# Designs tried in a protein design chat: VH-VL binders against Isomaltosyltransferase (ctsY). Part 3

Target 1, 124 residues: Isomaltosyltransferase (ctsY), of Sporosarcina globispora (Bacillus globisporus) (q8rqv0r968to1091)
Amino acid sequence: VEYEAEFGVQSGVSTNTNHAGYTGTGFVDGFETLGDNVAFDVSVKAAGTYTMKVRYSSGAGNGSRAIYVNNTKVTDLALPQTTSWDTWGTATFSVSLSTGLNTVKVSYDGTSSLGINFDNIAIV

## First folded at step 11 (VH-VL; from c05 with heavy chain Y52W)

Design j6
Fold by ESMFold2, look of step 11:
Structure j6 (fold): chain C 124 residues (1-124), chain A 120 residues (1-120), chain B 107 residues (1-107)
Amino acid sequence: as target 1 above (124 residues)
Amino acid sequence: QVQLQESGPGLVKPSETLSLTCTVSGFSISSYYVHWVRQAPGKGLEWLGVIWSSGRTDYNTPFTSRLTISVDTSKNQFSLKLSSVTAADTAVYYCAREWRGYSYGPFDYWGQGTLVTVSS
Amino acid sequence: EIVLTQSPDFQSVTPKEKVTITCRASQSIGSNIHWYQQKPDQSPKLLIKYASQSISGIPSRFSGSGSGTDFTLTINSLEAEDAATYYCHQSYSWPLTFGQGTKLEIK
């Protein structure tokens, strides 16, 4: 199930369309201030370990973003440099989710680096 | 106090290589990207290019074959080299900074500029 | 490549008057446009970012509006110090481009 970043709950960030290849109607950039984030309400039928995929562009270098589940930080996700700002990569990690509603957040924290363009997440 | 300062020779002969340095202070070069922009006398602004943290560069199309932008992070210095210059390259050359949070964004601080004249 | 066309190229203006400068993009760029002021013999200075967002230290008489292809910089009560050339700048796509400039003179 894909969750487009531009349809998440945005805090301190914005939706843009100025780089080709995004899915949906745009992507999110503008991670400027610590705590800037996009949050998603992810519902699953069973508790367990899921694969989270983050589709992104990081044209300036190797970036990173903090991932939160239910307001607990679960990782600093590496976002390796993409060939350009119009090239998209996918970063993948395992995430534990509880039955029912989970709040998943992609955040710019004190451990995060660089600006990135954030397209979507997928939970599988 | 944010400062960007361009420096280099003011006069360059045709067919030679123009070399400029932008020295920055008052901010971390890991938090900003530095672009080069020029302005021919009596003309408008022309974006030349940028170097990213990885060393990858984006150059404006007319300059792809002649322009080299580099950075020495230990010296807080950005460099521009433009080869095979002609009188059309006579301009004031600026360095300008962009905050790293955007893929491309506005330039919030500019150097004072340095005039380079291409003449024999 | 996105072409930015400013209007007018030149305007003789009276202090205290409202001045409007327009910038038209050759394609839709959302709000990815920024305005700069360049006074004689000075470097450009950022006035407005992302079409309408204010910049700390810039007088409130400067404002911006627009989205898509048509953008406007407004000076609500012109002061003598505002005699300068004004540029719009798009950060929507590579290569970055500027408008041709609008020169304001005090008459």
Scores: ipSAE 0.076, ipTM 0.720, lowest interface PAE 6.0, mean pLDDT 89
Fold by ESMFold2 at other seeds, look of step 12:
Structure j6 (fold): chain C 124 residues (1-124), chain A 120 residues (1-120), chain B 107 residues (1-107)
Amino acid sequence: as target 1 above (124 residues)
Amino acid sequence: QVQLQESGPGLVKPSETLSLTCTVSGFSISSYYVHWVRQAPGKGLEWLGVIWSSGRTDYNTPFTSRLTISVDTSKNQFSLKLSSVTAADTAVYYCAREWRGYSYGPFDYWGQGTLVTVSS
Amino acid sequence: EIVLTQSPDFQSVTPKEKVTITCRASQSIGSNIHWYQQKPDQSPKLLIKYASQSISGIPSRFSGSGSGTDFTLTINSLEAEDAATYYCHQSYSWPLTFGQGTKLEIK
């Protein structure tokens, strides 16, 4: 199941279309202030470990974003440099989700680095 | 206080290399990208290029073969070299900063500019 | 590349009047347009970002509007200090481009 960043709940960030190759209707950039984030309501029928894929572009260097599940930080997800701002990568990690509703955030916090273009997440 | 200041020789001979430095202060080099823009006398603004934090550069099409942009992080300095110059390269050269959360985005602070004249 | 065409190229204006400057993009660029003021012998100064977003320290008489291909900078009540050349700038795609400029002079 894919969740487009531009349809998530955006806090302090914005949707943009000025780079090619995004899915849906755009991507999110503008991570400027600590706490800026995109939040998704992810519902699963069974508690367990899921694979989360984050589609992004990081044309300026190796970036990172904090991932929160239900307001608890899970990881600082590495977002390795892409060859340009029009090239997209996928960062993958394992996440534990509870039965029912989970709030998943891709957030800029004190350990995050660089500007990135954030396209979507997928839960597999 | 945020400052960007261009410096370099004001006169460059045809066929030689134009070399400029942009010295920055009042902000972290890791938080912003510095672009170069020029303005020929009486003309509009022309974007030249940018260097990203990884060292990768993007150059405007007409300058791809002649332009080199670099950074010395220990000196808070960005450099521009434009080879094989002609009279058409006579302009005021600006450095301008872009907040890292966009790419590409607006330029919120500009240097004062430095005039470079290409003449023998 | 995206061409930005401003109108008018030049305008002589009276203080306290409303002034509009237009910028037309050769293709749709969403809201990825920014406006700069360049006073004589000075560097450009950012006035408006992303078509309509205000900049801290810029007088409220400056505003922007538009999306897609047609954008407008408005000076609601012109002051003498606003005599300058105004440029639009797109950040939608490489290479970055500017409009040709609109020069405002005070009558």
Scores: ipSAE 0.021, ipTM 0.679, lowest interface PAE 7.6, mean pLDDT 88

## First folded at step 12 (VH-VL; from j6 with light chain Y50K)

Design k1
Fold by ESMFold2, look of step 13:
Structure k1 (fold): chain C 124 residues (1-124), chain A 120 residues (1-120), chain B 107 residues (1-107)
Amino acid sequence: as target 1 above (124 residues)
Amino acid sequence: QVQLQESGPGLVKPSETLSLTCTVSGFSISSYYVHWVRQAPGKGLEWLGVIWSSGRTDYNTPFTSRLTISVDTSKNQFSLKLSSVTAADTAVYYCAREWRGYSYGPFDYWGQGTLVTVSS
Amino acid sequence: EIVLTQSPDFQSVTPKEKVTITCRASQSIGSNIHWYQQKPDQSPKLLIKKASQSISGIPSRFSGSGSGTDFTLTINSLEAEDAATYYCHQSYSWPLTFGQGTKLEIK
């Protein structure tokens, strides 16, 4: 199941279309101030470990973003440099989710680095 | 203190290449992008282009065949070359800064601009 | 490309008045509009980013509003020093574009 960043709940960030290769109707950029984030309501039928995929572009270098589940930080996800701002990578990690509704955030916090273009997440 | 300063010849002959330098200080080039914008006398602002950290450039459509933007990170200098100039290229040329948290965003600091006149 | 149309092109204004300048985009751009002030013989200065976000060091009399296609810059109580040309700028889609400008002069 894919969740487009531009349809998540955006705090301090914005949807743009000024680079190519995004899915859906745009991507999110503007992670500038600590606490800037995109939040998603993710519902699963069973508690367990899921694979989360983050599609992104990081044209300036190796970036990172904090991932929160239900307001608890799960990881600092590495976002290795992409060839350009118009090329997209996928960062993958395991995440534990509770039965039912989970709030998942991709956030810029004190351990985060660089600007990125954020396209979507997938929960598998 | 953030500073951007454009420099170069103020007079260029038709059909020649306009060549400008933007020298920056007070910020790390690795944290910001520098764009070029121009303004013909009495006219509005026109975005020319940007160079990304990878060396890739984005140029506004009318300039794709004539414009070259480059950077020398050791000198904190951005360069603009516009070939085959005509009187229509007479303008004040600015460099302008954008934070790399955007990959097109607002320009928070501008140079003072340099007037380039194209005449014989 | 996205065309930004400002209105009016020119306005004579009196100090202490509330002044509004509009910018209309040729398609929806969310909040991806930025406003600049350019005084005579000076470079542009960023006033407002992302439609309504304030900039440090800019007087609070400047505010922005709008989303989608229609945006407004407001000067709540005009000062004589606010006589300048004002530009909107979109960063939603390549290529970046500016409005044609709105010149404010003191009556």
Scores: ipSAE 0.035, ipTM 0.689, lowest interface PAE 7.0, mean pLDDT 88
Fold by ESMFold2 at other seeds, look of step 12:
Structure k1 (fold): chain C 124 residues (1-124), chain A 120 residues (1-120), chain B 107 residues (1-107)
Amino acid sequence: as target 1 above (124 residues)
Amino acid sequence: QVQLQESGPGLVKPSETLSLTCTVSGFSISSYYVHWVRQAPGKGLEWLGVIWSSGRTDYNTPFTSRLTISVDTSKNQFSLKLSSVTAADTAVYYCAREWRGYSYGPFDYWGQGTLVTVSS
Amino acid sequence: EIVLTQSPDFQSVTPKEKVTITCRASQSIGSNIHWYQQKPDQSPKLLIKKASQSISGIPSRFSGSGSGTDFTLTINSLEAEDAATYYCHQSYSWPLTFGQGTKLEIK
């Protein structure tokens, strides 16, 4: 199941369309101040370990973003450099989710680096 | 405090290479993007190009064959070389920092500019 | 290449008046427009980003509006020190481009 960044709950960030290759109607940029984030309501049928995929572009270098689940930081996700701002990568990690609704947040924290373009997440 | 300062020769002969340096301080050059912009006397602003923190460059179309933008991270310096100059390249040259968090965005800090005159 | 056309090219203005400057893009660019002030012999200064977002340290009399192709910079209650040339700038598409400028002079 895919969750488009531009339809998440945006805090301090904005939707943009000035690079090609995004899914949906746009992507999110503007991670400029600590605490800037996009939040998603993710529902799963059973508690367990899921694979989270983050689709992003990081044309300036190796970036990173903090991932929160239900207000608990679960990782600093590496977002390796992409070939350009018009090419997209996928960063993948394992996440534990509770039965039913989980709030998943992609955040620019004090441990995060660089500007990146954020397209979507997928939970599989 | 964030500072950008352009420097280089004020006079360049036609057909030669214009070479400028932008020295920066107050921010990490691995985390910000520095652009070059020029302004012919009495005219508007013209974007020249950018070097990303990865070392990759994007150049405006008219300059693709003549422009080289580079960085020396150990010196906090960006360099611009424009080859085969003509009188049309006479301008004030600025380096400018892009607002953090964008891939193309506004420029929040500008250098003071340096005038380069191309004449025989 | 996206062409930004400003109007007017020049305007004589009186302090305390409301002044508007327009910028029209040759194609839709969302909110990817930024406004700069340039006083004589000075570097440009960022006033407004992303069409309408405020910049810290810029007087609140400066505001921006618009989306798509039509954008406006507004100076509410002009001050004498606002005499300058104003540029719009798009960051939607390579190559980055600026409008031709709007010069404001005090009557």
Scores: ipSAE 0.157, ipTM 0.752, lowest interface PAE 4.8, mean pLDDT 89

## First folded at step 13 (VH-VL)

Design n1 (from k1 with heavy chain R100Y, light chain K50R)
Fold by ESMFold2, look of step 15:
Structure n1 (fold): chain C 124 residues (1-124), chain A 120 residues (1-120), chain B 107 residues (1-107)
Amino acid sequence: as target 1 above (124 residues)
Amino acid sequence: QVQLQESGPGLVKPSETLSLTCTVSGFSISSYYVHWVRQAPGKGLEWLGVIWSSGRTDYNTPFTSRLTISVDTSKNQFSLKLSSVTAADTAVYYCAREWYGYSYGPFDYWGQGTLVTVSS
Amino acid sequence: EIVLTQSPDFQSVTPKEKVTITCRASQSIGSNIHWYQQKPDQSPKLLIKRASQSISGIPSRFSGSGSGTDFTLTINSLEAEDAATYYCHQSYSWPLTFGQGTKLEIK
């Protein structure tokens, strides 16, 4: 249901705890270079449309991250500014998933903006 | 080609307002955050505050009533105003850029600093 | 407020020596410590970020270690040009703070 960012496969990013309000044991920051990402193995029983929720903090302004499913870019997800770095928002979108295992990736892409703090995803 | 440069008057009278600008180039001021740091002669570094791209500011506690940090995006300039200055505000004032992708994070580029002396 | 206490305040050093500077935080800050070098009449220069991460263009003789409350900057064969004041800086929480500095001079 929920996939904590700090337990995903991290590429070019790292786990931090320097802001309050995260779930689990921390959040991921350090999206600084193109291709930096967190990847999750998401298994679903049936192919179909699911709602993906991204919990994040963007205290400096409106951010964005690219979302990939099975190595195909699905969207540039807007991450509207949060009121502070200790305040967390949730961005949602619809995602198509195949039966069984899907690799879902939250990535800093050429179209992405700002540093953000990434807490978790949920698939509903 | 990242550059930050502080400018402003070197001498300010007690009780008046210290006013400085930091002119930046080589990076997008919508993507990076500039902090102000000062250093009294012979002393260590003291963080003053930051302005985020949203216009929100965070100020160090002793300065919350006297400090105003602002940005003019059309001029690539950050401004610092410190009101009601005393001799204790004599320092070299720096602007510094926060490392991309972190907040709060380290400062990767610093201006050369400008000395402000409060004297009468 | 998180207080960073550096040790020593001052040290006379000779070239080729291994030099160790410590920074102790008043509470656990994970790896949210950064190290700067400041030469006389110059602005600070970032040497190490996030306790131990190297910075492109910084000589490999500079390294950092530690997590939690105790952090170390190491210079693994001091060069004469390394005479400077060194500061640790925490980015764990507002307000941001610096250590009081460690001044290294060449004997």
Scores: ipSAE 0.369, ipTM 0.810, lowest interface PAE 3.3, mean pLDDT 91
Fold by ESMFold2 at other seeds, look of step 13:
Structure n1 (fold): chain C 124 residues (1-124), chain A 120 residues (1-120), chain B 107 residues (1-107)
Amino acid sequence: as target 1 above (124 residues)
Amino acid sequence: QVQLQESGPGLVKPSETLSLTCTVSGFSISSYYVHWVRQAPGKGLEWLGVIWSSGRTDYNTPFTSRLTISVDTSKNQFSLKLSSVTAADTAVYYCAREWYGYSYGPFDYWGQGTLVTVSS
Amino acid sequence: EIVLTQSPDFQSVTPKEKVTITCRASQSIGSNIHWYQQKPDQSPKLLIKRASQSISGIPSRFSGSGSGTDFTLTINSLEAEDAATYYCHQSYSWPLTFGQGTKLEIK
């Protein structure tokens, strides 16, 4: 299941279209202030471990973003440098989700680095 | 405190190479990107190019054969070289920092500029 | 290459008046427009980012609006110190471009 960043709940960030290759109608940029984030309501049929995929661009170098589930930080996800700002990468990690609704946030916090362009997440 | 300062020779002879440096302080050059912009006397602003922390550069099309932008991270210095200059290259040259978290984005801090005159 | 056309090129203005400056893009750029003020012999100063977003330390009399191809910078109550040249700047695509400028002078 794929969740487009531009349709998530945006706090301190905005939707942009100034780089090619995004899915949907755009991507999110503007992670500039601590606490800036995109939140998604992710529903799963069973509690368990899922694979989360983050599609992103990081043309200036190796970036990172904090991932929160139900307001608890679960990781600092590495977002390795992409060849350019028009090249998109996918970073993956394992995430534990509860049965039913989970709030998943991709956030710029005190351990995060660089500006990045955020396209979508997928839960598998 | 964020600061950008351009320096270099004020006079360059035609056909030679214009060389400038931009010394920066008060921010991490691995997290922010510095652009070069110029302004001919009495004229508007012209974007020249940028170097990313990856080492990749983007140059404005008229300058792709003549322009080299580089960085020396140990000195917090960006360099601009423009080869084969003519009188049309006479301008005030600025370095400017891109707003954090965007690419491309606006420029939030500018150097004071340095006038380069191309004359015999 | 995206061309930005400002209007007017020049305007003589009276303090306390409302002043508007327009910028038209040659193609749609969303909200990827920024406004700068440049006083004589000074560097440009960022006034507005992303069409309408305020900048800390910039007087509230400066505001921006628009999306797509047509953008406006507004000075709601002009101060004498606002006499300057104003530029729009697009960050939608390489190469980055500026408008030709709008010069405001005090009557």
Scores: ipSAE 0.286, ipTM 0.774, lowest interface PAE 4.0, mean pLDDT 90

Design n4 (from k1 with light chain S93K)
Fold by ESMFold2 at other seeds, look of step 15:
Structure n4 (fold): chain C 124 residues (1-124), chain A 120 residues (1-120), chain B 107 residues (1-107)
Amino acid sequence: as target 1 above (124 residues)
Amino acid sequence: QVQLQESGPGLVKPSETLSLTCTVSGFSISSYYVHWVRQAPGKGLEWLGVIWSSGRTDYNTPFTSRLTISVDTSKNQFSLKLSSVTAADTAVYYCAREWRGYSYGPFDYWGQGTLVTVSS
Amino acid sequence: EIVLTQSPDFQSVTPKEKVTITCRASQSIGSNIHWYQQKPDQSPKLLIKKASQSISGIPSRFSGSGSGTDFTLTINSLEAEDAATYYCHQSYKWPLTFGQGTKLEIK
């Protein structure tokens, strides 16, 4: 199931369209201040380990973002440099989710680095 | 207090290399990107290029073969070299800081600018 | 390359008037336009970002509007100190480009 960043709950960030290749109607940038994030309501039928995929662009270098599940930080996700700001990568990691509704956040925290363009997440 | 300051020789002969530095203070060069922009006398603004934290560069198309942008992190300095100059390269050269968290601008702080004249 | 065409090239203005400057992009760029003021012998100064977003420390008389290809910078009560050249800048597509400039002078 795919969740577009521009339709998540945005805090301190904004939707933009100034780089080609995004899915949906845009992507999110503007991670400027600690705590800036996009949140998603993710429902699963069973508690367990799922694969989370983050589609992004990081043209300036190797970036990172903190991932929260239900207000608990679960990782600092590496976002390896993309060839350009018009090139998109996918970062993948395992995430534990509870039965039913989970709040998943992609956040710019004190351990996060660089500006990035954030397109979507997928839970599989 | 954010500050950018361009410096270098003001006069360069045709076919030689124009070399400038931009010294920055009041912000971390690991957190912001600095672009080079020039303005011919009485003319508009022209973007030249940027160096990213990875060391990769983006240059405006007319300059891809002549332009080198680099950074010395120990000195908080960016450098611009433009080879094989002609009178068309006479301009005020600016360094400008990219708005944090975005790409390709906007530019929130600009240096004072330095005039480089190419004359034979 | 995206060409930005400003209008007018030059305008002679009176203090307290409303002044409008336009910028037209050669293709749609969403809201990815930014406005700068440049006074004689000075560096450009950012006035408006992303077509309409205000910048801290910029007088509220400056506002921006538009999306797609047509953008406007408005000065809602001109002050004498606003005599300058104004530039639009697109960040939509490499390479970055600026408009040719609009010069405002006091009558």
Scores: ipSAE 0.360, ipTM 0.812, lowest interface PAE 3.4, mean pLDDT 91
Fold by ESMFold2, look of step 15:
Structure n4 (fold): chain C 124 residues (1-124), chain A 120 residues (1-120), chain B 107 residues (1-107)
Amino acid sequence: as target 1 above (124 residues)
Amino acid sequence: QVQLQESGPGLVKPSETLSLTCTVSGFSISSYYVHWVRQAPGKGLEWLGVIWSSGRTDYNTPFTSRLTISVDTSKNQFSLKLSSVTAADTAVYYCAREWRGYSYGPFDYWGQGTLVTVSS
Amino acid sequence: EIVLTQSPDFQSVTPKEKVTITCRASQSIGSNIHWYQQKPDQSPKLLIKKASQSISGIPSRFSGSGSGTDFTLTINSLEAEDAATYYCHQSYKWPLTFGQGTKLEIK
């Protein structure tokens, strides 16, 4: 299931359309200040380990974002440089989710780096 | 606290290479990117280019064959070289820091600028 | 490339009055416009980012508005120190471009 960043709950960030190749109606940029994030309500039928995919663009270099599940930091997800700001990559990691609703956040925190364009997440 | 300072020869002969250095302090060079912008006397601002942490550069179209931007992270220095200069390259040259979290600006800090005159 | 056209090129202004400067983009750029002030013999200074977002340390008399193609910088109650050249800058698409500038002088 895919969750478009522009339809998540945005804190300190904004939706933009100034780079081609995003899914949905846009992507999110403007991760300027510690704590800036996009949050998603992710519902799963069973507790377990899932694969989370983050679609992003990082034209300036190797970026990173902190991933939170239910207000607990899970990882600092590496976002390797993309060929350009109009080229999109996918970063993948394993995440543990509980049965029912989970709040998943993609956040700029003290260990995060660079500006990036954030398109969507997928939980599989 | 944040500082950018351009330096280099103020006079360059036609057909030679203009070479400038931008020395920066007060911020992590790996987390911010420095652009070069110039302004001919009495004219507007013209973006020249940028170097990213990967070593990839983006240059404004008219300069792609003549411009080289580089960085020495150990010295906190950016370099600009513009080959085959003419009188049209006479300008004040600025380095400017890109605001964190975006692409291609805005620019929150600028150096003082250095005038380069191209003359025989 | 995206052309930014400012209006006017030059304006003689009276202190304490409201001044507006416009910037028109050759295509829609959302809110990806930024405004700079350049006083004589000085470097540009960022006044407004993303069309309307304020910058710490910039007097509140400076404000920005607009989206898409038409943008405005407003100086509410002009002061003599505001005599300068003003530039808009788009960050929407490579290559980055600036408007041609608007020079304000005190009458």
Scores: ipSAE 0.062, ipTM 0.708, lowest interface PAE 5.6, mean pLDDT 88

